# VHH binders against Glucokinase (glk), part 8

Target 1, 317 residues: Glucokinase (glk), of Thermotoga maritima (q9x1i0)
Amino acid sequence: MPKLKLIGVDLGGTTFSVGLVSEDGKILKKVTRDTLVENGKEDVIRRIAETILEVSDGEEAPYVGIGSPGSIDRENGIVRFSPNFPDWHNVPLTDELAKRTGKKVFLENDANAFVLGEKWFGAGRGHDHIVALTLGTGIGGGVVTHGYLLTGRDGIGAELGHVVVEPNGPMCNCGTRGCLEAVASATAIRRFLREGYKKYHSSLVYKLAGSPEKADAKHLFDAARQGDRFALMIRDRVVDALARAVAGYIHIFNPEIVIIGGGISRAGEILFGPLREKVVDYIMPSFVGTYEVVASPLVEDAGILGAASIIKERIGG

## First folded at step 21 (VHH)

Design m88 (from m83 with T109V)
Fold by OpenDDE, look of step 21:
Structure m88 (fold): chain B 317 residues (1-317), chain A 123 residues (1-123)
Amino acid sequence: as target 1 above (317 residues)
Amino acid sequence: EVQLVESGGGLVQPGGSLRLSCAASGFIFRWYDMYWVRQAPGKGLEWVSEISMDSGYTEYPDSVKGRFTISRDNAKNTLYLQMNSLRPEDTAVYYCAREDRDEETGEYVFDYRGQGTLVTVSS
C-alpha cells in the first residue's frame, strides 16, 4: 500500500528546488532549476508546475507546499511582492499551480517555512515553543508558540532579523540602523571584512581568502579557529549581536529551543559555544536553563523540508 | 542618539601640552574606530588622528606625527588625545568623531562628531 508523499517547493530568485518527500521527512527525489525571473512570471510558474509533475510522476502526492520569499498572503496563496521577483504583484501562485498540476497547493513565507521544517522534521520535533533563525545573506526567522505558527495580524510577524541590537549601528536594508541583519548576516560579515582590510590587512582572514573582496564568513571563522585576533574580534561582534537578539526572543517567547540555520550556522562551535555563553549574560536569571540553542540539522535540506512541512501544518500532520 | 562630548581644550603657550577627552554614548563604542579632527578658523575639517577598535592601529598625518597620541578606554567609552609640543598652527576646534562611511563612495565622513573643544596656542 503506497504511503502519502509530500511535495515541497523551495522558491528562490536564482534557483528553485522541488522535492518529493516521504511522510517522515525523507527526500526521495529532488530537482533544482534556474528560476530565470527575467523570463516573466508565467514562464516561471509554468516551469515550477512542470517540475512538480515530473517529481511526482507515478506517485501518490496530492499536496504541494511552497516556501516563497517576500510578502505573501498565506491564506489566499498570493505573493504580494518580493524583491527577488520584481514583476510579481499580487500573483495568485497557489491557484495557478493548482490549475496546472491538479494538486492542492499551500503557500508560506520562506522564513516561516523554515521554522515549520524544524518543527516537523528538524530540531524542533517534539517541541511546542520554537524560535528559529536562518543566518544567510539576510536573517529570517519564525516562531512557534503553543504549537502554532506565529503569523501576526497581517501574516507578517516574526521578522526576527530586524530587531535593533546595536543602537546607531550599521544601516540595514530596511532603513533602520543596528538591526541584527546588519550586524550578523553573511552580508554584514563581508562588509566588516572589506572595511577592516586597511587596518588588519595582515590578518589570516585575508590570507585564506586571497583578497579582501573574496573574504567571507567561512574565512572569518576558519581564521578565528586558528586564533587570529581580527577574526575573533569580528566573531565576537557577531556573537554579541546574536546573543542580544536571542536573549530578547527568550524573554518574549519563552521558547524551549532556539534553532539557528543558514550558511553561517555551519561554523559550528566557534560560533555556538560563545553564543550560548553570551546569551546567559543578557537573560534574566529565571530563564537560565529553560532553553536550548542548537544548530539546525537540516542544513541544505531545510528549504525542501520546510516547504513540505507546510502541508503537514495545514492538513494536521 | 549618538553623543560625543569633547573636553580639555584651552589656552596654552607654544611648546605646551594639552590632553583632550571625549565621552561617547548612544552606540557600542568598542565596535567603532574613532577619530580626532580639527577645524582652524577659515579652514575646513582636517583629520588629526585615528585609532582602531582595539587600539592595535593608530595613524597620524605628518603635521602632528610625533607630537600627538591618540588612545582610548573602551571600558569607559572614552577617547583621548595627548597633544605635546603645541604650535600656533594647531589652534583649532577639536572634534571627536566616530567612524562613518559613505555607503556609495566608501569615503570616510565625520558626520558623527561632538560640539568640539577649542584649543588656542599663543604666546
Scores: ipSAE 0.687, ipTM 0.877, lowest interface PAE 0.8, mean pLDDT 94
Fold by ESMFold2, fold request of step 22:
Structure m88 (fold): chain B 317 residues (1-317), chain A 123 residues (1-123)
Amino acid sequence: as target 1 above (317 residues)
Amino acid sequence: EVQLVESGGGLVQPGGSLRLSCAASGFIFRWYDMYWVRQAPGKGLEWVSEISMDSGYTEYPDSVKGRFTISRDNAKNTLYLQMNSLRPEDTAVYYCAREDRDEETGEYVFDYRGQGTLVTVSS
């Protein structure tokens, strides 16, 4: 009995990826293209549709899930706006792709797609109460509560990366100060490392990176594992910020599991050990032992798997 | 709101000593490098000392090196400046400041500082 295949589209501002995914979450084929936003929305839509047909040729795959950055109208399949696509205003993306592919297309915000990917294919399997964060250039988040994606009144809820963890802290690109994103993202880490070079130039971080401009989270955590004092200071700041945020999510959502993905999550126990310990400092005693904090198993494939999981969520009920 | 409250200034004879304190609130003190700066009458701001968040790095201009010592107590959210062998040219309003960067240029800025404490060195 051949299994139905899922099509996941991970739409980004620089590249998009289309994957053919088995029902159990294996990526069978993957094609990545430059998005080429400058060529106009019709060109982007056409190339996504062509790529969908390419990866699904000869396969029984009638459904497509799309994760997109920005504000979306999931009921009508519309991208309202996105910073990644400055000329896109109320684009009927699912209808346009359905016309070109003959497939039924579902749309979700990319951060929400991430938590759905964890629910269906990752560490969230078997859980109805999930909090997920992705620690990349920015910090995206999503929440599943009572088995359903939390979207809020206007569909823009669960902006977990923008909880304030440092009052009057670093400026965030959202226009406020001290957001989790401004302290714990890959971008924030690079900023701390560049800013610290004048005073901490003897740190192992800079030896590993070769220059302050190339210093990033990988170099930070490699140096921290070796006991580098500056690396441990920055790791501790990141851990404290994450612990404050996660404690808040635990209190608000009472999750079974908190899943942390993105490139930073590959740091392993140099990050997660101290994080788990520090979270306990910030929670009510009644929550101790009610949750797990884990790394996402889906790091490199999370976008495509998240997008494919939209199909399972919308059809599987 | 970031609050930095300097204290410990006063009138002192040349060769004397003073210890300045700065109580910090409204931010997580231990994550910030801290500075003392001063402004003599009719002059601009002059950097006096800096200390890293873990106290492992301190620096002083030649004008005060060997006479002034910066320190901090992260548990008490307090910055200190021990000033010894004071000279008339040390007369100034002393401010503690939080290190920040301008987001567009990456340059150091000192927009977060207290009202200052006056140190007058006179016979």
Scores: ipSAE 0.524, ipTM 0.803, lowest interface PAE 2.2, mean pLDDT 91

